# VH-VL binders against eRF1 methyltransferase catalytic subunit MTQ2 (MTQ2): the designs that were tried, part 30

Target 1, 221 residues: eRF1 methyltransferase catalytic subunit MTQ2 (MTQ2), of Saccharomyces cerevisiae (q03920)
Amino acid sequence: MLPTPYVKCDYDKVYEPAEDSFLILDCLEKEHDFLKQKFGNRLAIVCEIGSGSGIVTTFLMQNKIIPQENSIHLAVDINPWALEATLDTAKLNSCKSSFLEVIQADLNSSIRNNQVDVLIFNPPYVPAECVPDVPGSREEADQWLDLALLGGKDGMAITDKLLRQLEQILSPDGVAYILFCARNKPKEVIKRFVDTYKWNVKLIETRKAGWEVLSVYSFTR
Short names: E, the ipSAE of ESMFold2; O, the ipSAE of OpenDDE; V2, 0.75 times the mean of E and O plus 0.25 times the DockQ between their complexes.

## First folded at step 26 (VH-VL; framework fv_axatilimab)

Design k2 (from m1 with heavy chain G33H; at its last look DockQ between E and O 0.66; V2 from the best seeds 0.00; counts 0 for: pae E 5.9 > 2)
Fold by OpenDDE, look of step 26:
Structure k2 (fold): chain C 221 residues (1-221), chain A 123 residues (1-123), chain B 107 residues (1-107)
Amino acid sequence: as target 1 above (221 residues)
Amino acid sequence: EVTLKESGPALVKPTQTLTLTCTFSGFSLSKYHMGVGWIRQPPGKALEWLANIYWDDDKYYNPSLKNRLTISKDTSKNQVVLTMTNMDPVDTATYYCARSYYRQWTGYPFDYWGQGTMVTVSS
Amino acid sequence: DIQMTQSPSSLSASVGDRVTITCLASQKIRSYLAWYQQKPGKAPKLLIYKASSLQSGVPSRFSGSGSGTDYTLTISSLQPEDFATYYCQQYYDTPLTFGGGTKVEIK
């Protein structure tokens, strides 16, 4: 088992690692050999959208899921606190030898097209009346947390937005790992990608986590 | 200030349906992740969770009582209603409504409670 | 269902005493554990959430600890107003379940 990064973060401002986070780590561990073989001999761009505490990005760097000399890590988050947390977490876990860039942005708005070789996305997936507005200031801590959690109707508002852009985001050989909860009706999404878009979608991990059933799928062309 | 208050009959006959209403203030079930739950406590006994309802109308029931319970909300009135069918003397208890909210993938503990309403089931 | 085994069911203590109450979950609940205080004829009051976080307004003499399946509520120095029944509750999974309670009585 690969070590889990130490995280020190203000959880009043940044999403606390939970079962969804850990499931993603398990997924990446499971996919380690695959990712190493596929991207270990090239310069790979690894991007996490919604890096939050930085636990996933740090896990990738710390455990050299892709060799450090062959990887560029992009940690994207709309929450400015998450950017700080990601940097702090990376520093705490001696990831200095890795190339890390943190970017404040809405989803992939700041990422060039067709560049991402490995995409990790832990979306806000909790159903809500609407997607919360982006706070106007850093001080609205609760609102920033809500952005990490609430995904509108069926919890798919943000996920759908990313999914619509997935082809644009990924490099030709790119892989995306996306987390779903049962309430998101992932089977319908997968069916669309497989049957209509002719993508390869694979269930990597599934787990009952308290109130929810979580799953991580990989997406490839 | 957050407040909750239970209302309903103090006496119910066996086999009848109990209807309890929780009227609350200081928060709204139209807000993100807000929730209200019902908990009961027989005299001198421990607490038992009955049901929760959340802002998105997601509902959770105690499986042992699920077939007897229905929880609903009227957001405009700031009310949550619990119905329990086929009441039995064993269901005699103080019934509480309490505020909770859904965060991440779990509920939050009940941070505000009503004073409770005693319901006696007797012929 | 997750069973919460609370111990002891009752204890007698004096003002100033250190009181410890334990709660054992039938499975790991990842600190999604709350403690309540209930006085006779009153609704429960939330004391601790997430195993160790003190609810606003609760005196600092109350503390929670534990992980995995084992959790503890501690009253460092019992005060007269602390004589009550205490309950643990897990909210890791549904159904939400409470411990059997611990009655803290005056010695």
Scores: ipSAE 0.222, ipTM 0.736, lowest interface PAE 2.6, mean pLDDT 92
Fold by ESMFold2, look of step 26:
Structure k2 (fold): chain C 221 residues (1-221), chain A 123 residues (1-123), chain B 107 residues (1-107)
Amino acid sequence: as target 1 above (221 residues)
Amino acid sequence: EVTLKESGPALVKPTQTLTLTCTFSGFSLSKYHMGVGWIRQPPGKALEWLANIYWDDDKYYNPSLKNRLTISKDTSKNQVVLTMTNMDPVDTATYYCARSYYRQWTGYPFDYWGQGTMVTVSS
Amino acid sequence: DIQMTQSPSSLSASVGDRVTITCLASQKIRSYLAWYQQKPGKAPKLLIYKASSLQSGVPSRFSGSGSGTDYTLTISSLQPEDFATYYCQQYYDTPLTFGGGTKVEIK
């Protein structure tokens, strides 16, 4: 098992690494040889949407899932505390030589240039009546946490938006790793997506977390 | 102040259906993470979990009783209703409703309890 | 189903005594364990959640410890109001299950 990054940040403001975070790390470890073979000999753009504490992006850099001389890491989050945490986590784990840029953006303004080779998305997947409003200031820390967790109806409001844009985001050989919970009804979501876009979607791993089942799927053309 | 109160019949005949209502205040099931569960305790015996319902209408039942239990909510009345079919004298117990938070894929322990209502099943 | 075995079923103690109660789960429950206090004729009261976290308003003489399958509730200095029955409960998975209870009585 590859080492897990050390994380220290304010969990009142930033989503604490949890079972969903660790499932994604395990999926990336499982996919290590595949990713290295597919992207290791050319410049690859690796993007995490919703970087949170930075644990996932740092894991990729720390363990050279793609060799660092061949990778550019982009960490995207709307929460400014998460962007700070991502930079701090990378520093704490000696990732100075990796190319990392943090971008404050919401999903609606995500990069759509067919240049992302590896996309990782741990969405706000918890079902709720509505998606919360974006906080008006940095000091509304509990509202930032709700935004990281609450995914509207069926927990799919944010994930559906990303899926509709995936054709515009991924490079021709790109792969996306997206996390779901069972209440998101991922089999129905995948059928809808494949009927529309004719992509290959594979289950990478599932894990029981408390009373819920989490899963990570890969999306490729 | 969070309060819960159970109501329903004190006496039920064997084979009848029991209907219990939990009326609560100080919180709402229209808000995320909130839930209510039902627990029973036969006289002098341990607690037994029956069912939980959460704000998103997600429902969890004790599988040993699943075919006998139905839980539902009326958010406008701040009520949760439990029905249990085919009552038997062994179902004689104090029935409690209690609040639970659902967080990060699990339901948290019951932090506020009603006073309980004693239900006797006899002919 | 996760079975919870609680011991002892009863104990006698004096005011000021240190009391320990043990709860054994039939499988690992990753610290998803609660402790409740129940006085005669009353509803249970939550004391400890997540094995070691003290519920708001609960006196600091109560503490929880343990991991894996083995968990302990400790009352560091028993008070007159602590004579009650104590229950553990796992919430790692459904069905939610309780221990058989431990009655703490006056010696």
Scores: ipSAE 0.058, ipTM 0.628, lowest interface PAE 5.9, mean pLDDT 87
ESMFold2 (binder alone), look of step 26: mean pLDDT 92; pTM 0.943

Design k3 (from m1 with heavy chain G35R; at its last look DockQ between E and O 0.65; V2 from the best seeds 0.00; counts 0 for: pae E 10.0 > 2)
Fold by ESMFold2, look of step 26:
Structure k3 (fold): chain C 221 residues (1-221), chain A 123 residues (1-123), chain B 107 residues (1-107)
Amino acid sequence: as target 1 above (221 residues)
Amino acid sequence: EVTLKESGPALVKPTQTLTLTCTFSGFSLSKYGMRVGWIRQPPGKALEWLANIYWDDDKYYNPSLKNRLTISKDTSKNQVVLTMTNMDPVDTATYYCARSYYRQWTGYPFDYWGQGTMVTVSS
Amino acid sequence: DIQMTQSPSSLSASVGDRVTITCLASQKIRSYLAWYQQKPGKAPKLLIYKASSLQSGVPSRFSGSGSGTDYTLTISSLQPEDFATYYCQQYYDTPLTFGGGTKVEIK
């Protein structure tokens, strides 16, 4: 079993690692051999959208899930506290900062055309009336946390935006790992996505923890 | 400062319906993860959970009380209402409302409680 | 349903004593366990959440420990204001359930 990163950050401002985070870590560990075979002899661009505390990106780097040393890890978040937390978590676990780039960006933008080899997305999946507005100040802590959790109608507002751009984000051999909860109705979402695009979508793992049923799916061409 | 206060009748007759109101301040039940619950305590006995209502209007009831319970909220008035039908002398208890804040595996159990209201059921 | 068995049901102690109270869950609850203090005629007061985290404003003589199914509340040096009834409560799954209580009395 691969070691879990130590995390220390202000959980009033940044989403605390939780059962969804740990499910993603377990999925990446389960996929370790697949990712090593797929990207072991070439440099890869690895992108986590919504890096939060940095636990997922740090896990990837710490355990060399993508084995080529010079592979670039991108951690994208709109929350400036999450970007700071990601850097701090990586440092706490002795990850080299030269291979980690943090990017403050809206999850709705497509920043690289067909260049991302591994995409990880733990979206704001909680159903809500609407997606929260981006806070006007770094010090509006509750609002930053709401952005990490609230995913609008059916919890899919942000995830649907990503899925519509996935074909243009991933490299030809790229893979995306996306987390859903049962309330997102992932089987219906995947059916619509596959009907629109010819992709392979696989359930990697599902887990019940408390009142939530979570699942992680891989998306490949 | 977070406060909660229960209001309602002190005395009901068997078979009547009890209606209790929890009026609170210092927090909003519209905030993600916020919950208000009702707990009762018969004289000299342990605490018993009755119901919770969540920020998104989800409701959970103690199944041991069958379909006797109804919980509702008015977020604009900072109020939660509990209705309990077919009261019986065994339902004599102090009734508390309390705040809970549980967000995706983290949070607090009942961290703020009202003072409680004693309800006696007798004929 | 998750049953919470609390021991002892009552105890007598003197000021300055170390007091321990145990709570046993019928299944693993992953430290989603709270401890409350209740004085006569008053509402319960949260002391400990997540098995071991001290609620704000609670004196440091209170501590919680345990994991899995076995949990303990400790009062390191009992004070006159600590004579009360103590309850554990799991909040891992619905229905939320409380222990039967432990009455701590002055000896």
Scores: ipSAE 0.007, ipTM 0.529, lowest interface PAE 10.0, mean pLDDT 85
Fold by OpenDDE, look of step 26:
Structure k3 (fold): chain C 221 residues (1-221), chain A 123 residues (1-123), chain B 107 residues (1-107)
Amino acid sequence: as target 1 above (221 residues)
Amino acid sequence: EVTLKESGPALVKPTQTLTLTCTFSGFSLSKYGMRVGWIRQPPGKALEWLANIYWDDDKYYNPSLKNRLTISKDTSKNQVVLTMTNMDPVDTATYYCARSYYRQWTGYPFDYWGQGTMVTVSS
Amino acid sequence: DIQMTQSPSSLSASVGDRVTITCLASQKIRSYLAWYQQKPGKAPKLLIYKASSLQSGVPSRFSGSGSGTDYTLTISSLQPEDFATYYCQQYYDTPLTFGGGTKVEIK
């Protein structure tokens, strides 16, 4: 088992690593050989959208899922606290030799098209009446935190937005790892991608955590 | 300060419907992760969970009593209502409402409880 | 349903004693286990959550441990105010279920 990074952040402001986070780590561990073989001999752009505490991005760097000399890590988050947390977490875990750039942005709005080789997305997937608005200031900690959690009526508002842009985001050989909860009805999404879009979608990990069943799927062309 | 208070009849006749109201303060059921549950305890017996209602109006019931239970909320009034039909003497218990919350769908136990209201089912 | 078997049902102890209460789940509950203290005529009070996390305001003499199906509440040094009934509760899955309780009485 690959080590889990130590996290340094304020959990009142930033999403605390939970079962979904750890499931993603497990997914990446399982996919380590695959990712290494596919991207280990080229310069790969690794992008996490919603880096939060930085645990996933740091995990990628610390464990050299893709060799450091062959990877550029982009950590994107709309929450400015998450960017700070990501940098702090990376520093805490001696990731200085890795190239890391943190970007404040809404999803992939600041990412050039078709350049991401590895995309990791732990979306706000919790059903809610509405997707929270982006706070106007840093001080609204709870609101920033809610952005990491609430995904609209069926919890898919943000995920769907990303999914619609997935082809635009990924490099031709790119792979995306996306987390779903059962309430998101991932099977319907998968059916669409597989049957309609003719993508290759693989279930990498699934786990029951309390009342939720979480799954991580990989998406490739 | 978080507070919860149960209200309802102290005496119910068999076959009648029990309606309990939980009035709370210090938190809102509109907040993500927030939930209120009902738990009952017959005299000298263990605790039994009855139902939960969530911030998104999702509801969970004890399967053994599901057909008899209805839980609802009025967020604007900070109230949760539990109805239980076809009451029987065996349903005599102290009924508690309690708060629970969680993030990322990771459960959290009941951290605040009402004082409970004793309900006796008798002819 | 997940059954929670709590043991013992009752015990007698003296002030200063180390008290241990066990809760056994009928299936793995991944530490989604809470401990409550209940005094007569009062509502339960949360002591421990996630098997080993101490609730805010709870004295450090209370501790929880365990994993999988087996969990333990420990009172390192029993105090006069600790005489009560203790309940374990799983919140891994619905229906939420409680143990049968352990009454800690004065010896």
Scores: ipSAE 0.008, ipTM 0.578, lowest interface PAE 9.2, mean pLDDT 91
ESMFold2 (binder alone), look of step 26: mean pLDDT 92; pTM 0.946

Design k4 (from m1 with heavy chain T106I; at its last fold request DockQ between E and O 0.83; V2 from the best seeds 0.00; counts 0 for: pae E 3.6 > 2)
Fold by OpenDDE, fold request of step 32:
Structure k4 (fold): chain C 221 residues (1-221), chain A 123 residues (1-123), chain B 107 residues (1-107)
Amino acid sequence: as target 1 above (221 residues)
Amino acid sequence: EVTLKESGPALVKPTQTLTLTCTFSGFSLSKYGMGVGWIRQPPGKALEWLANIYWDDDKYYNPSLKNRLTISKDTSKNQVVLTMTNMDPVDTATYYCARSYYRQWIGYPFDYWGQGTMVTVSS
Amino acid sequence: DIQMTQSPSSLSASVGDRVTITCLASQKIRSYLAWYQQKPGKAPKLLIYKASSLQSGVPSRFSGSGSGTDYTLTISSLQPEDFATYYCQQYYDTPLTFGGGTKVEIK
């Protein structure tokens, strides 16, 4: 079992790692050989959307899921506290800062088209009436936390946006790992996606968390 | 102030259907995380959970009674309704509705309760 | 289903006594345990959640401890108003399940 990074962040401002985060780590561990074989011999761009505490990005770097010398890590988050947390967590675990770039952005990030080789996404997936507005200031900590959790109708508002952008974001050989909960109706979502884009979608990990079932799927062309 | 109140028949005949209504105030089931549950307690016995419903209309039932239970909500009226079919004398109990909060895949304990309504099943 | 075994079923104590009630889960519930107080003819009142977190408005003489499968409710100094029946409840998984209850009576 690969070690879990130590996290340094204020949980009043940033999403605390939980079962969903840990499931993603397990997924990446399971996919380690695959990722190493596919991307280990070239410069690879690894991107996490919603880096939060930085635990996933740091896990990738610390454990050299892709050899560090051959990988650039992009940690994207709309929450400025998450960016700081990601940097702090990476530093705490002796990750080289030269291989990590943090970017404040929403899904419409300034990421160049077709450049991401590995994409990781732990979306806001809790059903709500609407997706919360971006806070106007850094001091509204609770509102930033809500952004990490609330995903609109069926909790899929943000995930759906990303799914529609996967072709644009990923490199030709790129792979995306996306987390779902049962409330998202992942089987139906995946079926629609496959029917529409004719991509390969695979269930990598599934786990019961409390009253919910979490799953991680991989997406490839 | 959060308040809940149960309403329904005090007497039900065997094989009939029980319908209970929970009317609440001080919170809304339109707000994410909010939920309402039903718990019953036979005279002199322990508590038994029946069902929960949450803001997103997600429903949870006690498997031992699932085939007999239906829970629904009317957010505009601040009401939750529980129906239980094929009532039997063994179902005689005080029925409570209570508020629950759901976050990070867990339904939290019941922090506010109604006063309870006694339901007797008898011929 | 997760079974909750509560002990003792009843106990007698005096004002000022230290009272301890135990709850054993049939599997690990990761501290997702609550304690309730119920007086005759009244609805249960939430005392403790997450095994050790005191509910707002509850006196500090009430405390919860434990982990894994074993949990304890402690009343450091029993007061006259504390004579009641206490229940534990797990909410780690559905169905939600309660202990059998502990009746605290005056000695």
Scores: ipSAE 0.712, ipTM 0.875, lowest interface PAE 0.7, mean pLDDT 94
Fold by ESMFold2, look of step 26:
Structure k4 (fold): chain C 221 residues (1-221), chain A 123 residues (1-123), chain B 107 residues (1-107)
Amino acid sequence: as target 1 above (221 residues)
Amino acid sequence: EVTLKESGPALVKPTQTLTLTCTFSGFSLSKYGMGVGWIRQPPGKALEWLANIYWDDDKYYNPSLKNRLTISKDTSKNQVVLTMTNMDPVDTATYYCARSYYRQWIGYPFDYWGQGTMVTVSS
Amino acid sequence: DIQMTQSPSSLSASVGDRVTITCLASQKIRSYLAWYQQKPGKAPKLLIYKASSLQSGVPSRFSGSGSGTDYTLTISSLQPEDFATYYCQQYYDTPLTFGGGTKVEIK
């Protein structure tokens, strides 16, 4: 069982690692052999959208889930506190020699040309009336946390945006790992996606968290 | 600030359907995390959970009564309605509605309660 | 379903006494446990959530402890307004279940 990164950041401003975070780590560990076989002999571009505390990107780097010589890690977040936390977490776990770049962007707005080999997305999946506005200043801490959590109608507003762009984001051999909760109705989402595209969607792991059920699916062409 | 109040008939005959309305103020069921539940208490007996409904229309029922219970909400009226079919004298109890916060995948304990309404099933 | 066994079913105590009430879950509930106080003719009032967290406005003489399956409510110095029935409730999973209650009476 692979070690979990140490995380130290201001949880009033940055989403604290929780059961959803740990489910993604477990999924990536389970997918280790697959990812090594698929990307072990070439440069891989690994992108986490919504990096938060940096725990997921750091886990990938410290445990060489994607071989170090074949991987470039991009951590994308709109929250400037999350970008700082991602760099700090990587440093805390001795990942200084890894190829890591943090990018302040909304979703994949800076990623467009079919170059991402591994995409990881723990979206704001909590159902809400609407998606929160981006805070006006860094010091509006509680507003940053709402942005990390609240995903609008059925919790799918942000995830649906990403899914519509997935074909333009992933490289031809790319894989995306996306987390859902049961309230997102992932079976319906996947049915629509598969009916529309020639993609393989595979359930990697499901876990009960309290009264909720979380699941991570892989998306490949 | 937060208040809840139960309304409905005080007397119901066996086999009839009970309809209870919870009217609340000081919070909205359109807001993330908000929910309302129903709990009953037969005279001199312990509390029994019946059902919860949350802001996203997710619903939870006591499985021992599930075939008899329906919970619904009208967010614009700040109301939650419970219906319970095929009433029996054993269902005689005080019925409460109460607020529950959902966070981090769990519905949290009831922090505000209505005064309760006594429902007697007889004759 | 998770059964909650509460003991004692009743106790008699004097003002100023230290009172403890126990609640045993039929399986581990990871501290997802609440305590309520109910006075005659009134609705229950939440005292403790997450086994040990004091609800806002509840006097500090109330405390909760325990883990796994075993949980305890303590009243450090009983006051006249504390004579009531107390219920534990688990919310680890549905259905939500309550203990049978503990009636705290004047000695």
Scores: ipSAE 0.383, ipTM 0.738, lowest interface PAE 2.8, mean pLDDT 88
ESMFold2 (binder alone), look of step 26: mean pLDDT 92; pTM 0.948
OpenDDE, look of step 26: ipSAE 0.370; ipTM 0.780
ESMFold2, fold request of step 32: ipSAE 0.279, 0.295, 0.284; ipTM 0.705, 0.711, 0.694
ESMFold2 (binder alone), fold request of step 32: mean pLDDT 92, 93, 93; pTM 0.943, 0.949, 0.950
OpenDDE, fold request of step 32: ipSAE 0.165, 0.085; ipTM 0.722, 0.704

